# Miniprotein binders against Enhancer of translation termination 1 (ETT1): the designs that were tried, part 38

Target 1, 377 residues: Enhancer of translation termination 1 (ETT1), of Yarrowia lipolytica (q6c872)
Amino acid sequence: MAKRPLGLNKANKSKKKKLDSAEKAEKAVAKEISPENDESAEPAPALTLDADEEDDMGQLESLYKNWTSSERDSPRILHGVVHECDSLLQKAKGEGLPARFHEIYAASLLDLAEFADKKKPVKKKKVKSDDVAPETSDMFVDAALERVETGLEQYPEDAGLLFVKSRALKQDIDEKMSAVSKEERKETAKKMISQLNKILEVFKLAQKHASTVTPAQLDVVEELIELSGALESVVKQSDISETTLVACEKFYNEILASEKDENTVKKAHRGVGTCKMIVADSLLDLLDDDDEDNDDTVELAKKNLKAAIEHFQKSETDEDGEFMVTLAETMIQYGNLFETESDDQKKWYGEAVKRLRQAQRLGVGKYDEMILELEDD
Key: E = the ipSAE of ESMFold2; O = the ipSAE of OpenDDE; V2 = 0.75 times the mean of E and O plus 0.25 times the DockQ between their complexes.

## First folded at step 17 (miniprotein)

Design d3 (at its last look DockQ between E and O 0.74; V2 from the best seeds 0.75)
Fold by OpenDDE base, look of step 17:
Structure d3 (fold): chain B 377 residues (1-377), chain A 120 residues (1-120)
Amino acid sequence: as target 1 above (377 residues)
Amino acid sequence: SKERIRELMKKLMKLLERIEQLAEKIEELAKEGDPETVRELHMAIHELEWALILLAWAILRLKRHGSPEAIEELEQLIERLEDLIQKLEELLEKGDPETIRELEQEIWELMREILELREK
């Protein structure tokens, strides 16, 4: 039985060119850490490394925890994390590093991409050959993907690496959609749709190998719903958003059936509520103003908005003013489907006004005009 | 054609009422039932709801541009949804988790066929 030689040899040459780009991004990130020029930056608070200096990984975990616990307003701490990753990588000669090292490094590169300049669509201006192309967000996302794949080559069932991979694949879509020309945008969006399903497969694989899913990991699924809608708007093919939406709602329902962590359950309720809201909006957008036979469609939209509100109410927190606005908007939309001045309309407008006033008290927006409009009815 | 589409939407709304009644019965069963069976029953309900929404969207699109052939395909898909609801009603009392998962797979096949109808 002849073992077919799987052609492993072609992968190595493409890896070497990509490694040179990641190593350049890593080295250029390391060069900006030159302490000389930022006179005004307060000395980084002496991180009380309670980690023994002998535990190189304990030091990295401490640095990364300081980043994750910060306001995340400056990349300074994050550059420190990446610099420590590079130091550890050099000491280890790239071998014998734990899965958690590759996870922290890849996650930190994804967080650095948020502070980097977005790649502009290449206008045909002859960039002179000698201008070192500035580091762009796409380079950090590419480096994060390479790092997480390097980790997964050693630790293929590591849940942390698989979650970071799902996040990196989502950000790679955003980068590709931002960098694409207007002419290629529709064709690129069509290709990215097939990647949404792969991200969800990677996420499900991560979940299978995890004991629990964190609320921050569920944000990737929320972002997949948003990205699906954005890609649909570009492609103008409704079939795409629907498949992703079905798969995301199923995933949230699986969490609600199995998970007991209160914050994870709240995030899953928010996710189901968002899916039900999108269904209602899409049904209402399909109404024909000239069709007298819209009653069944309006009733179906009402049922989905009611379910959305019920899920959102299960996810309410007294500190999330932004979500209070989203819930108020959904209550207003539901109220708008009742008869004008009906007791049901007044009830739902009154519930929306309570949430808008709460959001204002939390410092989220100003809704005084909208509150007056909803109270004058 | 408009009357036939209106009849399809009315049929779909009656199927939704049956799904809602099943969901209420599953919530009652959740108090005393096997937790694995109850989880699979909840999943099957959510999948039936999605199949129904996909059919509603297909009907609404056909109001604008429907062929007689596409309306006939939708009638058949709605009949299959009705049969799947009936199967789940029968499984509520005696269904095991594996038999419910087999029904979920049939619902997913229906959902794929509804999605393929829109590409035509």
Scores: ipSAE 0.735, ipTM 0.916, lowest interface PAE 0.6, mean pLDDT 81
Fold by ESMFold2, look of step 17:
Structure d3 (fold): chain B 377 residues (1-377), chain A 120 residues (1-120)
Amino acid sequence: as target 1 above (377 residues)
Amino acid sequence: SKERIRELMKKLMKLLERIEQLAEKIEELAKEGDPETVRELHMAIHELEWALILLAWAILRLKRHGSPEAIEELEQLIERLEDLIQKLEELLEKGDPETIRELEQEIWELMREILELREK
């Protein structure tokens, strides 16, 4: 009998988000490093900026670093970055700018979408105004896509531009799905499914031209998995997320086979573990309650949950309480599949309790009642 | 035909045991083997595992929806998975990266066929 609840992360995430905002206001600790994967750019800047523009790129980099190092809770710094980008465009008078300029510009426009209104302008036909600035989230995403494509025309193999392109294409799907009526969602979702694998292809191309992939850049792959599940629920075809899941896990395994950056490898382990957990959940959801013999299916689910736990354990840190809860929930689900009061069930409940206590120490959730239930006899 | 479906799942679990034995041997080869060859062997094993999972999903959906005509097609796909596992067992010691990539292509064709079958 399953007497242990699941779904602990959803309630806990809401609490952590409120706390995290207050904590960030108290301490400014930058977690994001600018994606400066420019070492694979085939042409070194073909035309160097003059001395004033070289100083301007340094100034632009410094301003962008202020954004990436901040709490990122206000668009003020981003507006400054975009204004500096506009100024550099005017000074260059259409002359070539380096790939990094286009990358910063597009990334800043994409980040501005987070602060813009989500509602798409209704009844907009072709509007052509030289001074039509983006005003809605989808307009910022469109502007970012246009900027990154401009950069890629001049620097088609630049990893930084390719990483931003993958981010922008993924966000474009979100904007299109949020903008359509309830009746149009199914058809729109069908069109977006083919884009998921294209986004992963762009991401893989970026990786090929980069010296490494950062953990923050891998967020796109995790978001593709989530997006595929959301699209599947709209289209109501059960094989959609599986296709994306196969492709994403393959990519994570390629990262594990070739990348040496420890934080990127840990993120890839979390990715594989997530894929394994989704497989196990799907198998258990497909059990026939009228079937006398589910043993093989349950065993397959157990093997996938064990694999998920092993990957998650390789990526544990003592600072990520949200992940500790994710791991604990996976351990509880695994333990639930053993015979009641067995040594294996007690072992895995004990491992889950260890993580719940660690998360509670970090201020992530309240688990005293759950811990008592897992430890009872 | 619930008994045939149970037999298919049991066969998949036996194939999974062989895949797990292959994965263990590949981990031993990773200590001293050619890095490119080891990387391709790792990828092939992951692809075999996925083909097995896709087949398991297909079998379980047949149980829920009742499509006995598809059972024979799944039996043939499972036999192909077994053949591909055997090929990888043969490549562990003598395969080169190019030959292993050809096997990976065969595994991807199997996965594609499984996914197309479930589309209908």
Scores: ipSAE 0.766, ipTM 0.924, lowest interface PAE 0.8, mean pLDDT 79
ESMFold2 (binder alone), look of step 17: mean pLDDT 84; pTM 0.865

Design d4 (at its last look DockQ between E and O 0.68; V2 from the best seeds 0.74)
Fold by OpenDDE base, look of step 17:
Structure d4 (fold): chain B 377 residues (1-377), chain A 120 residues (1-120)
Amino acid sequence: as target 1 above (377 residues)
Amino acid sequence: SKERIRELMKKLMKLLERIEQLAEKIEELAKEGDPETVRELHMALHELEWALILLAFAILRLKYHGSPEAIEELEQLIERLEDLIQKLEELLEKGDPETIRELEQEIWELMREILELREK
């Protein structure tokens, strides 16, 4: 008996038995009897969620909370969550499960994919037919997509399911790009670009149905910017990166215009700042060192780096040493676009050095050489 | 010619100065204006900034391989950006959110056309 992978329940194609609707046209004569029915509306039997179903979901939430609150260094707790999902799915016979069940199950499958072996590009080795293919990360992502779609068929406006769908679609791109052959990589990357826009549409739909967007949900948008750059490097078509950047910056600006949660606002400022930085870098990469007519391009890059710094400063925290390094690097890059030894250059190098020293005090990296170089100018 | 491309970039930088002046005026309006109108004005402003950046990238790419026809298409797209900036300047005093959203759609159409120019 081939052990079905845990969570990979292939939807049994329920054969649509054509129930032959036997035509029995029995013309029961509806007699006109009088309207006086005092319809004591028997209260529709409250679907008493059996006390056992509330307890079963409460147990699943507790297990999932134990996973999300852990160091997430071992899949042990996560296998417990997936096992409980499989148990609940069997008890419910696949029906009557809440949206939150499908969300937890799909999210847990995505987290399991990170511990699984990545699918290697199939070199033409005749894998003998009898070797049970090991569970690969792509199989968990596919199972997560199937689970979240099953939830969305029942709960099409559930924000939690829509956020998990956006994460699953992003991770599916990573899996497809990892599993593709070198020869098909460029063509696969081109197809994945159209999925970036679909992920943003799903995310916007999730946001529309959510009361609030969490910082962890915004990580999906950050990862889309990174993935866009990675796909562009494969396709060598710059137009793709720009389309995703425009859409992501618009999304962050929509958050900044509506959201009041301080951490969400800080994350959105970081996102806008990153888009402005990428624009500045891309402008500078288009400079020809042999061209005397670079002044307007340098000024446009300077304006974008200044805007990036202003957004990053709004998202700066005294505890995030890694982000202090990113801000310092952006300040150095902005300083490099001023005249050598100018008061503006010295100012921005001095602001970078403050952040590098703070990052070092937090135990993030060692920048003593770079600090000396920026102080000796 | 290199000179015609330089003139396009200088025109674009003057349009950026107009966008920056719009940003300052929208920040002033945000103190007393309708919050929905101010939000849509900010969205339209950021879309104009992106249309300008996309034109800058198109100009820079055409500097090395641009046909005379592609330079003429860029001139027309820059004139359309100028017209859209002028429309937003007019909407600043009397624009309603729906009219501003109609302008945002026109800006998105311009951005699509700028992106399509690079595929040629």
Scores: ipSAE 0.735, ipTM 0.917, lowest interface PAE 0.6, mean pLDDT 81
Fold by ESMFold2, look of step 17:
Structure d4 (fold): chain B 377 residues (1-377), chain A 120 residues (1-120)
Amino acid sequence: as target 1 above (377 residues)
Amino acid sequence: SKERIRELMKKLMKLLERIEQLAEKIEELAKEGDPETVRELHMALHELEWALILLAFAILRLKYHGSPEAIEELEQLIERLEDLIQKLEELLEKGDPETIRELEQEIWELMREILELREK
């Protein structure tokens, strides 16, 4: 029978209590995308030896589309995708598979890592249970990296594979940082700075070969900004956060200059706005508490906050109440930097109140106390 | 040395005014200019803004831990930023995309040097 290429000890006989999904008589109007059980019975010799579908890649694409269009709150569909990938790999002996196959396989392994145990079992008690020591998240990420590299050997410029590689490399940093001892944390984080720079290079190469960049693909850029701050807090005396922020904003600005997809452009605007906000926060954190002369630093922070607000406004929608709160908080921070009761402060507090009321009407939260505090006229 | 650092910050703010004037001129050029040229002008402008921001971070961090040598290197880097701003000002009407990309490379070299000063 078929083995997975990475030897992940595939199989977890019974992972979870079964999901109970009663469908009544949905067969007449229902689709076949509602599997209720993913823990049971793999008569592998019978199914994997038979030719069930004429278009194997078409079948794989359909399974993957079912996953990507779902709520993605359970690994059940992903197990089906990976099983189909294993079947195709066995039939092909690892040759003659298109770039898209490798992309789907690696992406699915990465998605499975999010459902796996993040803490690698480190010689814990010798309690043996089928669900205590299953495949761990770091092993799924390692498998995804091997799969994407195998694909890139045949298709070195494939944008889809390169985007998945950037995501896999980012997740690999998370796994390595979570598995290291406290004594090795600083040394490991310093090595991860090199990998962070590699992720930026891989993402840029993927963008060069892609006709478009999707909003989902930009998630890696947002995650890189967050990761750089975390790594810098461990390493100290490092320029990684600033280097990453410069590179990430450049990616966003390149997208804004060339991309036409409205959702990608909006996400890039949110990205630039976030970068500007981080700059302003960093400047304000560097203020001398002894109050010597901070006017120029505050003015630079104001200019960055104003730029952040302008970018956020270009990405604002009437339906995203959570983002309205984010924008309102930025406007409050900007208003706080003006003279108390100045016309400018009142203006920006007023703009924030407008967004807080809109978010409240959308059911996002209750902001009556903040609104009262901001209204002082 | 604290007064010297404050003077450097004031100089950066003057350079920021020039960058903002460049932004306004580039917006006027964008109305009828070659799209590729305008795109490269915007990218160079963003990179100049970042170089200025990185210098501001370096100035503010040196208030507590700066050596006299680091302050002198910082003054030299600010002069280089001013030179690069002047180059972009000269390229507004006659620059082509390749010449502007060469300026972008010079700005990236400046940013690299600013970041390396932080690690000293």
Scores: ipSAE 0.794, ipTM 0.930, lowest interface PAE 0.7, mean pLDDT 79
ESMFold2 (binder alone), look of step 17: mean pLDDT 85; pTM 0.871

Design d5 (at its last look DockQ between E and O 0.67; V2 from the best seeds 0.73)
Fold by OpenDDE base, look of step 17:
Structure d5 (fold): chain B 377 residues (1-377), chain A 120 residues (1-120)
Amino acid sequence: as target 1 above (377 residues)
Amino acid sequence: SKERIRELMKKLMKLLERIEQLAEKIEELAKEGDPETVRELHMAIYELEWALILLAWAILRLKRHGSPEAIEELEQLIERLEDLIQKLEELLEKGDPETIRELEQEIWELMREILELREK
């Protein structure tokens, strides 16, 4: 089956104006310069295709670095990166490109998917045959998956490609869940859950071939936890989130045991803290208001919230106002499990108020009402 | 049945206290111990904590819809968790990384069986 080159060839039908201008092939003069013999014309070293390829890749890396270092508010730079990838692909005739080329191209397609219109569930409106279906986010994710698989066919152990594959597989789940009909949503969610484990396997394989894991790569694991919870809510089968949660917390703990990069360690502490918070919430949601025998469950929830707070405090930064709110909310929740007006409750509410005031100073939100409630108790 | 479930939760909380005491001892060993052994001991603790949480969730679900057979299966799974904690207590002084990884596999098998109980 012919692999359609999903080159986003915007067919700009620029009308070929036939500019007719026929003008004269003037006679370049045939100067007869004489045949003298000297043998040692060492063939001018063929400008190795390697040097032009290194410069072309250096230009692509520079363009991609300009994107990654930008505010990422406009796809303009990304369209430049993808256009350069298409140019390089055409020059190379699709062969001999490095793993990093396929990585940048696939990553840039995933970033373009965020700016694209989401595919709406096909309402049976007869789309007239002639309307070029608008480029939807799913098409960019599919193109990214095809690109990363093409790279992995040549470079099966490339960590960068494997990380991009894990991200692409996660976004493919989001796209499938967004595009699915209401009737098929539950069945699609069940199928997507089996893919979460595959994403984690790809991520573990990437980690095995990487020297270090970056904080941005760990965001994929965070997003897998969120996606697991979202899929569970659709399936209404509590068993599924737990397997993903266990695997994610194990992964973060493996990082904490091996990694020395401060930012990676902070992200791993956030990840463990989030897992412990989800455990505590799930235990509290299983309380029966009419059951006097909840003390052991509340104590188990307290232990997990305390561990969450301890991990979050190890990951706290003075510039991350959004995370300060998350930490404050977790401290409030922990405080709520103590006796009303107890010294422990007042302590944890006081620690939450400090963080809410800091987040408010950073411009993240307004918490004046919540601060007043926590100070009046 | 409610009393039997309450006894299971109390047993589980005592096992948690044993896991916490093991975690404290591993933090002490981390100062002088082999770094590979200490890493595997930490991993085994996290896996025991997860097995305990899975059992807690299973017990809480059984409060609502539990059969006598499911309660008996949970009692057996809690006894296996206790045996695994005891094995880790014994390995703390003399365990090599390979023997600890074998214990981690036994903990993972227990976790799988706890998860399979929920599908019934």
Scores: ipSAE 0.708, ipTM 0.905, lowest interface PAE 0.7, mean pLDDT 81
Fold by ESMFold2, look of step 17:
Structure d5 (fold): chain B 377 residues (1-377), chain A 120 residues (1-120)
Amino acid sequence: as target 1 above (377 residues)
Amino acid sequence: SKERIRELMKKLMKLLERIEQLAEKIEELAKEGDPETVRELHMAIYELEWALILLAWAILRLKRHGSPEAIEELEQLIERLEDLIQKLEELLEKGDPETIRELEQEIWELMREILELREK
């Protein structure tokens, strides 16, 4: 008796691979870097800059806030930010710049990588003898890493720089994995596993030194979970998926224990819920269908799914239809573990239907047939 | 053997009940307890739960191809998890944050050992 919609859970099991996660996740991370209303967290200007230095950093911060608060669908504002960064470098004449300057510059270079072309085979194109090819996405990521390291030489414990470094290193993995042949893929993935472990340590250090963590800074944690699974799918003997999941849930739980910003707390709840759901999926995938004694494993999976639902419910909003579908999928999976037509199964299918209807009203998907099947028990 | 693997999972579920009882007691302490101590107790619980999950994954993977020597290693790791749960139970009323952090380090060491079993 199959009451569970197969297509819905298969999409969830795929970990949203159908969405271009590398490009979409980077765009989402950049959108969450700077809350649009938080001007009180301005970094102090560094000493020994030109006479108008406080105005210069204030101007840079304002330009960057305009970028992060925009729809971010073209690089126009971003080019202005980078141009101002170049100007400030010239004014400094080798004198120190504040950590926030390096952070904005590196973050802006990472954002520019989204608009750049991917690396291509070396060939000479003759259009004009003085022509210079546009910079590629991997070159922008490399430049961002150099900028972050320059800043960290002066400010080795600056949380903002460390958060940007974690983001840059993650994007660097994406660039390197995209560029390799099928034959090189396994060896490159092994190297990227070592880099992912370094990212986890960089994020841990950033979090240790941060007074607050923004929702945008948490985006990289979700991306690391996904990336670790992709790398482990290539290098089957690696423990990177489990190691990453343990570390990332800890990052989220530390946020839940201390953070006051409501949007960050909600995002952390979504993070813990995602970790719990992944645990449950993994347990259920390891079941032997012909084994008679799966009761304890199913019970453990049910406990993790229930915990995931509880965390997801704390992070619900009326405006996020995509998340309503995620929560509904989790509720359906949980309901599937109860006896067919039991009161518990009907309850959880009913809760899922509520979310699917709300998502449809927001224009997210079409679930009429699925809703009918869930209600027909 | 298949029967020994089944017994390991049953023991894990029994340990999970003890962890859940600890979590309930920590929620009671949170009402009037020292915030730093309660925070470290919560972190220790999360880490114990993770160690249990990692052991459950290891048990299920061995069920697929079964190794008597790997089963013996799992039994020892589960006994160590039980000892760490008991240590946290003893720290619940009188532990300080520093002592709880030392226990957290022991739990992390256990998790590393469980993950090393994954490399077979």
Scores: ipSAE 0.784, ipTM 0.922, lowest interface PAE 0.8, mean pLDDT 80
ESMFold2 (binder alone), look of step 17: mean pLDDT 84; pTM 0.859

